# Ledger of designs, part 372: VH-VL binders against q96il0

Target 1, 167 residues: q96il0
Amino acid sequence: APERGAERRDTAPSGVSRFCPPRKSCHDWIGPPDKYSNLRPVHFYIPENESPLEQKLRKLRQETQEWNQQFWANQNLTFSKEKEEFIHSRLKTKGLGLRTESGQKATLNAEEMADFYKEFLSKNFQKHMYYNRDWYKRNFAITFFMGKVALERIWNKLKQKQKKRSN
Below, E stands for the ipSAE of ESMFold2; O stands for the ipSAE of OpenDDE; V2 stands for 0.75 times the mean of E and O plus 0.25 times the DockQ between their complexes.

## First folded at step 14 (VH-VL)

Design Zf27 (framework fv_ebrasodebart)
Fold by ESMFold2-Fast, scan of step 14:
Order: sequence, then C-alpha cells, then structure tokens
Structure Zf27 (fold): chain C 167 residues (1-167), chain A 120 residues (1-120), chain B 108 residues (1-108)
Amino acid sequence: as target 1 above (167 residues)
Amino acid sequence: QIQLVQSGAEVKKPGASVKVSCKASGYTFTEYYISWVRQAPGQGLEWMGWISAYESYTNYAQKLQGRVTMTTDTSTSTAYMELRSLRSDDTAVYYCARDTAYLPKNYDYWGQGTLVTVSS
Amino acid sequence: QAVLTQPPSVSVSPGQTASITCSGDKLGDRFAYWYQQKPGQSPVLVMYEDSERPSGIPERFSASNSGNTATLTISGTQAMDEADYYCQAWRSSTAYVVFGGGTKLTVL
C-alpha cells in the first residue's frame, strides 16, 4: 500500500478531476471515484529507469483510462439528465410539485422508475454493446503489452544473474 | 484496398451550413473511428472531432461545439460532418481520416479532401 | 500549453540528416505521431506511437519522444522527402487531438 501522503488534483477542461499519488509511491495508485464518470482513476508509477516498452505501456494505459473516463462521464450526464426529465414529466402528470413537504427532491418509487430504466437500457443497447467491444479491444492490447514488459523484465533479471556470477 | 472517398467541393454563403460525406471501403467500417481535420489555405492542420462507427462516442473540438455535428450510416459505410453558421474563416479543405478504435494510435488513411469555400 | 510548437522551416542538403522538433508541456507522457503532406495532397502517416514506422515508410525515418520534445529524424534525406511535416498528440484530460503548426522541410 502507498503511505499516507498529500493528495493533489487538478480539474480538466471538461470538468473531470485528476489526482496525484504520494510522491514516493513505488506502485500504481488508485484514487477515489471521479465525480463525473464514477470511475476510480489510476495514476501510474514511473520507475527511474523506465524502458521504452514500459513507457509505451504506461501511455497506452493512460490513454485508455482517459477514453473510458470521458465515455462514462458523458453517459452518466445523459442518464442523469434524462432521468430528471422523466421524473419531472411524471410528477407534472400526477399534479405533484418538484419538492416534498420536507424540501427534498420529489422522487418516484421503484415500480414507477422501472419504465424509465427499461426504456433507457433499450435505447442505449447498441451504444453499450459497441462500447464493450472497444473496451475489450483496448484491454486486450494492454494485456499484450503487459506480457511484453513481463518478458523483458524476466530477460533482464536473467542477464543480471549471469553478469553477477561472471564478475 | 482501403479507401476513404469524400464528396465534392462546396461553395457557401456566410450563415449557411455544409455537410461533407466520407465513404469508406476495403475494411470493416464498424471497427474504426473517423476523425475530421480541416486545413485553411496555406495553414496547418486543425482537428475538428471524431466519431465511432455506431455514433456511440463523439468528441468535438471546443471551438466548434454547437456548430458541428458528426454522424454515420453503417449501412453505406459513410461518415458525415455538418458545420453550421459558416463564416469566411471556415474556408478550408476538410479531410476525413480513419482512426483506430481499440487504441488511439494514428490516422493511417485519409480521404482526398473536400474544399469548402465560404464567400459572399 | 494547449498547442504543439514546431519550427516553421528546416533546410538540409541531399544526403544530410534532418531533425524536426515538436514541443509541448509533458509531451513525452503522450503518444506522438508524424504526418507528411506534399502540396495538393492528403497527409500521410510516417511515424506512430512515438517511434514506430508504418509499412511502406523508408527506414530513413525515425522518431523519439521524451520530456517536452518529440523529434522526427530523416537520415540520408532525398528530394522526395521535401514536404510539410506535422506532429500530432492526444491531449490529457479532454481526450482530443492537437496538431503542431507544421514544419516545411526544404532539400536544396
């Protein structure tokens, strides 16, 4: 586990937050869920003598994370907007106000919301299927490069052992 | 062979809209994204946005948000880019380019370009 | 910064090595790509993922990307290499593409 250090973050132009791990982390670090995408961002550890292959893997993982985060931020925003519009429309049809007697947002029960969830899933079925395909392809590429890095590290360890024995 | 074939040159008045098409062939259209890049006469390349084949993911350049819409028609393997409220500084050659979906790597194939001229 | 900076022009004699730079804040933490564009033609991808060559691009083309600077290197330059060269990278946080201003390579 990384030691308890100061977390820092900046805000992306799209409103997506970033974070930084503690300065002396020796591992990839996982932060709290992003407020827009609900995904936990990963800040990747950079070793002092990072190989070109390790650098490519890190860039690939960062690029994939940004792609995934932006997709889900947009999807969650669309879901929230359409959900609120649905609730507002249904409450208006019932002759109810937008706020309860306690001042909280008026909501529909689970049975009433079932229609919204069913329509939203149906409407977005193709979109989510193609997202899953692309996400799978990206993870396959990452796994492939992780394998290459693992083989490189094994080779380097074997070379170190041979050199150490001959010296 | 892999080809991206764009629609012909357009001449528009300020305030009009233009819609450029990009027909893909020689590969599985749904496996790649399409990016749009424009180039004003004598100027450099400017990215406009990209779209996935099923319109499930789009991303537009900030300065063009609200004026640009990208769409696809998977039955004809065609991508479209519509730019509204045209200004004289929108005069440019507009390119479509194939973009990898599983890993953003490159624009490995480009359309021939469509010259859009905006003049009074 | 929001833009990638390239020198406007680079001039070399045939057979010499040309180096075209592309500078941006933390550019070395992103993938860099390079395109060649000749007058009246569409751009052609010449380098991807910092240092990889597409099929059909001569071995004379190589590239690197570290810190704030990506570099396209063309060894043994030929007259046919005369063109405009553009670097490209993905922006962090917005996940959209930026191009450099372009470099005109002249082979005298």
Scores: ipSAE 0.515, ipTM 0.767, lowest interface PAE 1.7, mean pLDDT 82

Design Zf28 (framework fv_ebrasodebart)
Fold by ESMFold2-Fast, scan of step 14:
Structure Zf28 (fold): chain C 167 residues (1-167), chain A 121 residues (1-121), chain B 108 residues (1-108)
Amino acid sequence: as target 1 above (167 residues)
Amino acid sequence: QIQLVQSGAEVKKPGASVKVSCKASGYTFTEYYISWVRQAPGQGLEWMGWISAYESYTNYAQKLQGRVTMTTDTSTSTAYMELRSLRSDDTAVYYCARDQSEYLPRGHDYWGQGTLVTVSS
Amino acid sequence: QAVLTQPPSVSVSPGQTASITCSGDKLGDRFAYWYQQKPGQSPVLVMYEDSERPSGIPERFSASNSGNTATLTISGTQAMDEADYYCQAWRSSTAYVVFGGGTKLTVL
């Protein structure tokens, strides 16, 4: 039987960035920008007496944040890859090497890069439109559940006040 | 009636590519995500990735990144999954499944009938 | 690696309560889902968003999700409930969707 190896580290209980909030916080905490998405993750506080509705809202907000982080991480990687391919293709067309005499990466001027940006934006226009639509829908869903949680808390406070008045 | 109908069984040689289709009907195709899930003979379910109807959002399982491409054709309400550089361990039943991931993950509520892909030399 | 652990098999007598567990680090912070799969058939969603039941799924199916463990409970288990059951959760750190290894429920 082969020797048992060391226990592997579990996945961090945070967003894509694997960022951990400081100490035991009583409120939401905002981390540094993620390397790939360039967005700041929010780490949500979990109340001790979390209701099922509050739990559902928190899970929805967490899932939405992770969806948004991954979308922009993928978009940024795609942009970087296509930009590099475009630059290399244009340098080959001009008969230029990939490096300058100083050892720096050869690049294109702003006018030449304008062609790339125009094409990138054009071909990603529909994708960005539907991202915005889905983002809008997710924010409306979050707002709706936030409203439900607020109404639940108001109702519970009113019930407690009425019960104390009766007693 | 909500239904997902997949293309027929495929037999491929190692190194080939396979493209499975999933035609949706009975609902507004553009409002739902489509997941692809495979199951090797006698094994459990393995998620491959998902795609939004307008391809505004796609995400693939890390182990398949670079080999899998998912696409949609909204005019025919069809989703596609192409897997390249096939290996014998890619032999599995491939499922498409609908997910309400537009605002809240509701799980995979409708599944295609499955497509058996056999990779053999 | 995000992993969801299920017992390989669970056996129960007809009319008894079956309990199938799904364990993962901080699983209770995610939505859990449950699927039923009978031989030669596609999976069927039986529970979503931890404890919600889809239309058409019998009331004897219920579920919970807390801490590190999600549980599917089938009360008054019937022969027709014999199947493989898979849990599922969404995790973004390594994969968006993760399935448990599956549990074969046997009704004897």
Scores: ipSAE 0.451, ipTM 0.742, lowest interface PAE 2.2, mean pLDDT 82

Design Zf29 (framework fv_ebrasodebart)
Fold by ESMFold2-Fast, scan of step 14:
Structure Zf29 (fold): chain C 167 residues (1-167), chain A 120 residues (1-120), chain B 108 residues (1-108)
Amino acid sequence: as target 1 above (167 residues)
Amino acid sequence: QIQLVQSGAEVKKPGASVKVSCKASGYTFTEYYISWVRQAPGQGLEWMGWISAYESYTNYAQKLQGRVTMTTDTSTSTAYMELRSLRSDDTAVYYCARGESYMPRGLDYWGQGTLVTVSS
Amino acid sequence: QAVLTQPPSVSVSPGQTASITCSGDKLGDRFAYWYQQKPGQSPVLVMYEDSERPSGIPERFSASNSGNTATLTISGTQAMDEADYYCQAWRSSTAYVVFGGGTKLTVL
């Protein structure tokens, strides 16, 4: 049966929630979404006898996750800043205040925000194309090393069987 | 042959700005990142930041954030690094270096370096 | 500020093995890279992804990375290997490159 160990969650000093892997986990585990990137971090299981190929695969997956989280954290921050600037500018042009009567930030309706989304997507078109290309390359590399690790594990099993036969 | 060729030496006064260029050739410019690394006389290597070929994604060293801007011109396969509000401790050889887009931490080809001297 | 610590200098006789270390907390969980710099020249990548050697780099160069320490090893050291050597790794929390302080290798 698949292991469904207990998860322990802790709050980091910055107020961001974290959690720890189950004590007996032999698999990677997934954390709560990051505040800025909205991506769930993956914490990689490290075997006791990690091979050099397994280590390289783990490092590559970790670097890819860090790249992915940094990209989306920066993108989300840029989006939020430009969105607020756009809303402020449009409300000023309309002669409206920045806050509603309830004290919340004033917003524009979906049709009015369409101008911002179109401009943002157009401005960031090349950035998103570059991200997709890099993501593709990173996943190809990960798949390649996964294949190497799988082959190594098959070879090790064959060696163990041979050892049992010869005693 | 893969080459990164940088602009010539510059002498600047404190408070001025400098813009160093790095022209790439021999590879598809848009498939790689360009890092900028400086080295003060007799000192070690200090990373300044890196930029994707489309100016779409930049990352600057925290110490230099607010003073450095990196840009590219894909039509000429050229990267630029501008450092503002120069101080005497910015005197250094400035290098551009290529990193693979999926592994931007490994710098496989380097420019010849540009000496920037900041003095009164 | 450098996160990675290298000895300032290492001396060896010709033909001997030189070992240059690079230390950082859990450095062995990251890829390490090594650069050679001779006076008046640009750095040259001599090792990447812990232990991989670029085309054109002699076989006497090797490297390892485990625990807290990455090591560059030059077997049968030659006078031409005299240079400054820098380690480099990724700093995950800030998505940027970090260099060690550098080690001057003296042969003789």
Scores: ipSAE 0.481, ipTM 0.747, lowest interface PAE 1.8, mean pLDDT 82

Design Zf3 (framework fv_ebrasodebart)
Fold by ESMFold2-Fast, scan of step 14:
Structure Zf3 (fold): chain C 167 residues (1-167), chain A 120 residues (1-120), chain B 108 residues (1-108)
Amino acid sequence: as target 1 above (167 residues)
Amino acid sequence: QIQLVQSGAEVKKPGASVKVSCKASGYTFTEYYISWVRQAPGQGLEWMGWISAHESYTNYAQKLQGRVTMTTDTSTSTAYMELRSLRSDDTAVYYCARETSYLPKGYDYWGQGTLVTVSS
Amino acid sequence: QAVLTQPPSVSVSPGQTASITCSGDKLGDRFAYWYQQKPGQSPVLVMYEDSERPSGIPERFSASNSGNTATLTISGTQAMDEADYYCQAWRSSTAYVVFGGGTKLTVL
């Protein structure tokens, strides 16, 4: 036993955590939701004997994941900013302060907030339509490469079986 | 014929702003991102940022955050890059370049470049 | 700030094989791209997604990417290949684009 125990790990904010897959994982690992995008990151398993095609698929999936997370982080930030601006604008129009007498953040009723959501969705309709189109195309490409990898694996197993039969 | 055609050379004084345009033709504008890349005289390529054609995705180089703004006009298939608070070390050829929005294929077509000279 | 590391210059004789390296931490976990730039001209994409060649690019151009190093290989180098070559990669966490410092290929 060592004379002195290990030093205490640095204290960090309770909300701060690092995505870390299990040490002996043989599969992709799914982490907690990202604070900004609210999407769960996937850490892709890298096999020791990864083929060039498998590597290409993994890199494509990683890039697509980052693209997706960045889009939603930006959208969530924009939504939060515009929501706050809308609330402040409407409260100012009504002659109300930003805080209630109890010190709480002043809010609008459900009907007024529904107007904001409707306007936000209408304003961002084109943006979301093109995002969905690109997301569809990205998933199609990933599926296509997954098919190529599956075919490669079948071919390699057949080659291995033929080799064993020849010996 | 796929082309990216940029606006002409600019001469600016320190502290001014410059706005470079990049007009795309020969392809579906909304299926590609536009990146801006600059190159100072005798120096290498420096990425400034990228923007999706409908402005749903924008990302700027950290060094330029607060000084650069990228926009698009889908009705004219044109991308814009505005750089503010110009310094002498912003003297460079500014390029626009496209990449597919759904695959990381690299920059297959580039504009001809716009020389921006910042001189007092 | 941080760019991918390339040798500033590489010299070869006509007909010889030129090799241009690009080094970065875990570069082999990302796609690498290569661009050719001749004086007064815009860059031209010569290799994409590590080892794929665009249509119109001669077969003497090839590339690889593993570990920390991506390599552009030009076999049977010709005088017309003399240019600056830049590698490029995506940052996995931010989708930022990073260019190498560039390599001047001289064919003499």
Scores: ipSAE 0.532, ipTM 0.790, lowest interface PAE 1.8, mean pLDDT 83

Design Zf30 (framework fv_ebrasodebart)
Fold by ESMFold2-Fast, scan of step 14:
Structure Zf30 (fold): chain C 167 residues (1-167), chain A 121 residues (1-121), chain B 108 residues (1-108)
Amino acid sequence: as target 1 above (167 residues)
Amino acid sequence: QIQLVQSGAEVKKPGASVKVSCKASGYTFTEYYISWVRQAPGQGLEWMGWISAYESYTNYAQKLQGRVTMTTDTSTSTAYMELRSLRSDDTAVYYCARDISYLPHGGMDVWGQGTLVTVSS
Amino acid sequence: QAVLTQPPSVSVSPGQTASITCSGDKLGDRFAYWYQQKPGQSPVLVMYEDSERPSGIPERFSASNSGNTATLTISGTQAMDEADYYCQAWRSSTAYVVFGGGTKLTVL
């Protein structure tokens, strides 16, 4: 009962949820998408008797998440900024205003926007390729440590079972 | 041997810009991030930012945002740090340093010798 | 306020154990790193990822990181250990990567 009341209090009336896991959650918790990266953050559950190996895995996963969110926030912001600068530059070159007669933002036709997308993709191809390389390296390390943690847990269970049988 | 060799000392007037180079050797340049750290005379270390070798990831300290730019040249295994609109309180020894592992915030294991930048009128 | 707080100085006698602390909110949830800097020299990494020792660093150097405090411990302190020591961690609430203010270790 007290736990249920606390959980309800963490939800905003407007449908915008506060990202706050239930106090006694025994699981990882996912939040709403970040405004800039559009990625959902994960808040990791910390066991009371976390092993040094489990702690290293958790820190690695948390830092990888923050690195990933920062990359995509920067990339999305750069795309939006360069897109607007491209549109403004082309409209100025044509002698056109930034707003249409209807008061909406002036835009370019599909052919002109295709030029921007080709340039942006070409300019950022190398960056995205190396981002992917680093992302794979990070996931490999996470998988490796997850394997170590799994082996540690199996070994501990086997030791407990053997101890019960020996007693 | 693994080393980072920086460009020589600079003396600048307020409002000028400085660009420090950091040439890497003895390892695969493209596999490591480079951090820039400065140290004012008699003061502690201050992180300025980091950059991946292919510039796929850059991030700058909040107080330097808009004044600092970090770049790399993979063909020469060289990292660069440009600081603009110099002020007297930018007087410091500027270090480049290689991040220890594939993680950009994994600590810094190899450091350049430092470049003294003096800003005075 | 400093994001990572270190005592400005620590003094020990030769052969004693030196303890240098680095405090920050939930620092134990991040990896901590330690650097040694002697006058006129570049910093040298002495501990990484909380408690790991780089090749070439003596075994008398050890470290821990839990809760709000990371600690660098130097057992059997020698005159050659006299230096400034800096902690470092990723701190997303400020500038991402931050250093502590530094601790001058004096062996007397």
Scores: ipSAE 0.528, ipTM 0.785, lowest interface PAE 1.6, mean pLDDT 83

Design Zf4 (framework fv_ebrasodebart; at its last look DockQ between E and O 0.37; V2 from the best seeds 0.50)
Fold by ESMFold2-Fast, scan of step 14:
Structure Zf4 (fold): chain C 167 residues (1-167), chain A 120 residues (1-120), chain B 108 residues (1-108)
Amino acid sequence: as target 1 above (167 residues)
Amino acid sequence: QIQLVQSGAEVKKPGASVKVSCKASGYTFTEYYISWVRQAPGQGLEWMGWISAHESYTNYAQKLQGRVTMTTDTSTSTAYMELRSLRSDDTAVYYCARDHTYLPRGMDVWGQGTLVTVSS
Amino acid sequence: QAVLTQPPSVSVSPGQTASITCSGDKLGDRFAYWYQQKPGQSPVLVMYEDSERPSGIPERFSASNSGNTATLTISGTQAMDEADYYCQAWRSSTAYVVFGGGTKLTVL
């Protein structure tokens, strides 16, 4: 039947932020994009009655997120560095300066930049393929632990039902 | 038999480079990262970085960024760690250790260590 | 590099319980690992995932991790447990993996 207390908890009061302060969040919250990876970090909520299994799941999810962010931070830095090196090399070959008359960084036309992108993707294809493999394996492990947590919750409900019948 | 076997001791002069190898056997090389950890005489353990078997993921300690390069050769199940511009404070025993790619199992198998001495 | 904080030494009598602590801000939100190192030898993993034992590690080794402190506990300490013990955890700042400074356990 209807539970007014639970319903009020599910529905946040008007004027209250959906995201609780970091020091005592009431649910997961999403931060601003990371400077290097451009991914938004998820800050995981820690329940007061967190089981050891739920704690392991949360730690695994947090480590996987940081692993993913570190990969993309490194990838973005490599891309930016190689892009700048490519542009400088091509401009030098053409006998052009590194800056325009307006003082802005000189750049290449779309056709020349397409060559760089094609080369970069080809060079990094295998790296990205194995990253995807490891990413899926990590998410499979998370899914497995999520399943264990779900079974634990079902078992706890079943035990509670048995206890109520016995009492 | 699960093993990591490292190359032998090296003596280098300041400014030189050293490349230590770590050959894995007895397990599926591609299911583990290889971490590199060093230990100066009488000091604690210092993590240097790790590398995936196909070099799809490589992360180095910030302090060593620009001086260290880690590589692998999957055909021989061997990982390598090269440290450049050696200084006397790089004198240490260098260890390789395996770390599972997607499970938090820790570094459960370690190489025997390679002593690198940097002296003039 | 910055390390997790461990006491430099801990002394116990044979048969007593040894406790080695490892402290770091919100360490209990990360997996903690423990390694044993005897003189002239490579480190040996003795605890992983906060409280799990690898095969071959005696049941007298146990561990916990909560809040800011991880603890390695050795019950019924034996002379052969004399070694340096290092905690290790994941962190997301400038280093992916960090080690504690190490604790020398002596059995008097």
Scores: ipSAE 0.611, ipTM 0.828, lowest interface PAE 1.4, mean pLDDT 83
Fold by ESMFold2, look of step 16:
Structure Zf4 (fold): chain C 167 residues (1-167), chain A 120 residues (1-120), chain B 108 residues (1-108)
Amino acid sequence: as target 1 above (167 residues)
Amino acid sequence: QIQLVQSGAEVKKPGASVKVSCKASGYTFTEYYISWVRQAPGQGLEWMGWISAHESYTNYAQKLQGRVTMTTDTSTSTAYMELRSLRSDDTAVYYCARDHTYLPRGMDVWGQGTLVTVSS
Amino acid sequence: QAVLTQPPSVSVSPGQTASITCSGDKLGDRFAYWYQQKPGQSPVLVMYEDSERPSGIPERFSASNSGNTATLTISGTQAMDEADYYCQAWRSSTAYVVFGGGTKLTVL
């Protein structure tokens, strides 16, 4: 189907599999969604002459990515567990079985499922507010280090121009 | 002054539970995580897990999953660690430590430790 | 399964330089941290972010982290530096904090 074709164009370059980073790459690249978090990991390029400051920026970005993936993996598992429990509880209240006559899992109608989504979002509002605060603080730190790296690279370019003029 | 003050030593029998408290002072409790680290007699440090002060972000070491519960009470700036189904190899000093949410600064403030002894 | 390996002990004479290593696969791709623990006391953070010192830690403490090895270096070692030292990293394979086994530094 056309959707599968478009999905392939959204993946990073790879060897045999869709997620097989090149042995050596000059660029960061984005892999397929993680099974548990549904987030796409960034695979960071490590240049041969990476400065100490560039190393710290890369490590901070990597650590932040993993922190974020852990949060959403946990949240996705909680969501799935509570959704199943909600459906199970409501089916029992209605005197219905967990499976349809065709053997598929019984579900609730859209209005009943909206009750679950509203309850879940309301219960988790404060949790997501604090997560967003921490995520934005991490982003601020990363942006600050990116500025430091940019200044370092400008300084290094000036040193190379001065060296060429003297020669 | 920034401090973490833990509850006193406990002696427990195998199969019991223990709940250690860690009261924070001198900083904004909700801006940090609390890590729990234990140290068996004569052994090294073992990380048990961490919890955000607002309880929205919790991770446990895989070895302890299912036996440990970490909670907080923001009104008293107190973190708690409960370890269930105790056995003799859970005998250790249990530390709480302040951990960072957004800077890689490490565990910069530690509690005094709580000795938990598990024996017959 | 992330493993950080430290030598069990290191001995130095006063005034000499002590080096304590911490080895782990691709440890240089992660931030490394160092803690000092004196007998009967809680650990104290002595190095963070590979090579940064907290306020109050003497300049004779330094650290590095590259490849598979982080190193804590104490120059001009003093008797008060005698303690156990632990390295620590946040490892992606566990998504959790990992400590090394510890190194007992003896100043003779």
Scores: ipSAE 0.543, ipTM 0.795, lowest interface PAE 1.5, mean pLDDT 83
Fold by OpenDDE, look of step 16:
Structure Zf4 (fold): chain C 167 residues (1-167), chain A 120 residues (1-120), chain B 108 residues (1-108)
Amino acid sequence: as target 1 above (167 residues)
Amino acid sequence: QIQLVQSGAEVKKPGASVKVSCKASGYTFTEYYISWVRQAPGQGLEWMGWISAHESYTNYAQKLQGRVTMTTDTSTSTAYMELRSLRSDDTAVYYCARDHTYLPRGMDVWGQGTLVTVSS
Amino acid sequence: QAVLTQPPSVSVSPGQTASITCSGDKLGDRFAYWYQQKPGQSPVLVMYEDSERPSGIPERFSASNSGNTATLTISGTQAMDEADYYCQAWRSSTAYVVFGGGTKLTVL
């Protein structure tokens, strides 16, 4: 029985972009697109007097970003792998090699590739639904905490104004 | 009631494989990740990896890469962890735990644990 | 080596306040979770997202985060609180779960 080689499911390396913003930045920094997810990472600024609520918001945003990076990195890897397998399978069925006479990578026509995209989308439909659901939940939570932080900041400004009037 | 029920204790020889099951109930299985954590006798908790409920992707601890495989069966709401090439230092209680998918909750539900003993 | 550092043991008298610290690089950028484990039992989540308390956990349990240090606080410590406590976080670079080494809380 041929030893079915354990298909090393190439887990997308957790491609946390090694992008490090300048240490002296007082603003959120957007990095270049990640090579696996193609998403641009955001480095969140940490204020010197960050409140616990601000910290929680920042952590939630950071976690959501990492979740997105991981999801799309894995999705892109899966897509690329399945696409290549599809192309190879179809070329083989046609009796064509993987390379043209000119040495270029053999490709399928747009109609044949349309079948792949339809199949891929159908196969991953549920996965994308769950992703979208999770995306909305996370963003709702973020928005909620953004509101709380905004209120906290208003309140703190009012307290400071009152203290200045009393002195 | 939300619970995770694991398979019974296992005794294995060095070089063998073990597959531990974790049956989930009381919640929508597909909405959570499953993490696996082990604990050697008298030692701390060691994370092994996690899996999405739909087997969409996995993440394994670097130390266990190539030896561990995590899978799920959505029809039975069961998670599986297989550890291959067992060594004496793999002797531990193995836990499955529910981990969050949507909002960070941590590992809020744990299985009862499965003792795996690796002995010559 | 555990990426998160905890004291190996903490002792407290009944009714006093116990504090368990957890320190790690970039812990200030990640949520901390806390687990209680009693001998022969599975871990139980006692705190999540730095300072949130799950349903069923007593109000005497609280947690906070300052910089790269998370702290679990048990006010009015009871004999039943004697257990091992583990902090946990996610590692941003790998999406690994990381545990502290654990702290044995003894109630004297």
Scores: ipSAE 0.550, ipTM 0.817, lowest interface PAE 0.9, mean pLDDT 89
OpenDDE, second read of step 15: ipSAE 0.535; ipTM 0.809
ESMFold2 (binder alone), look of step 16: mean pLDDT 89; pTM 0.932

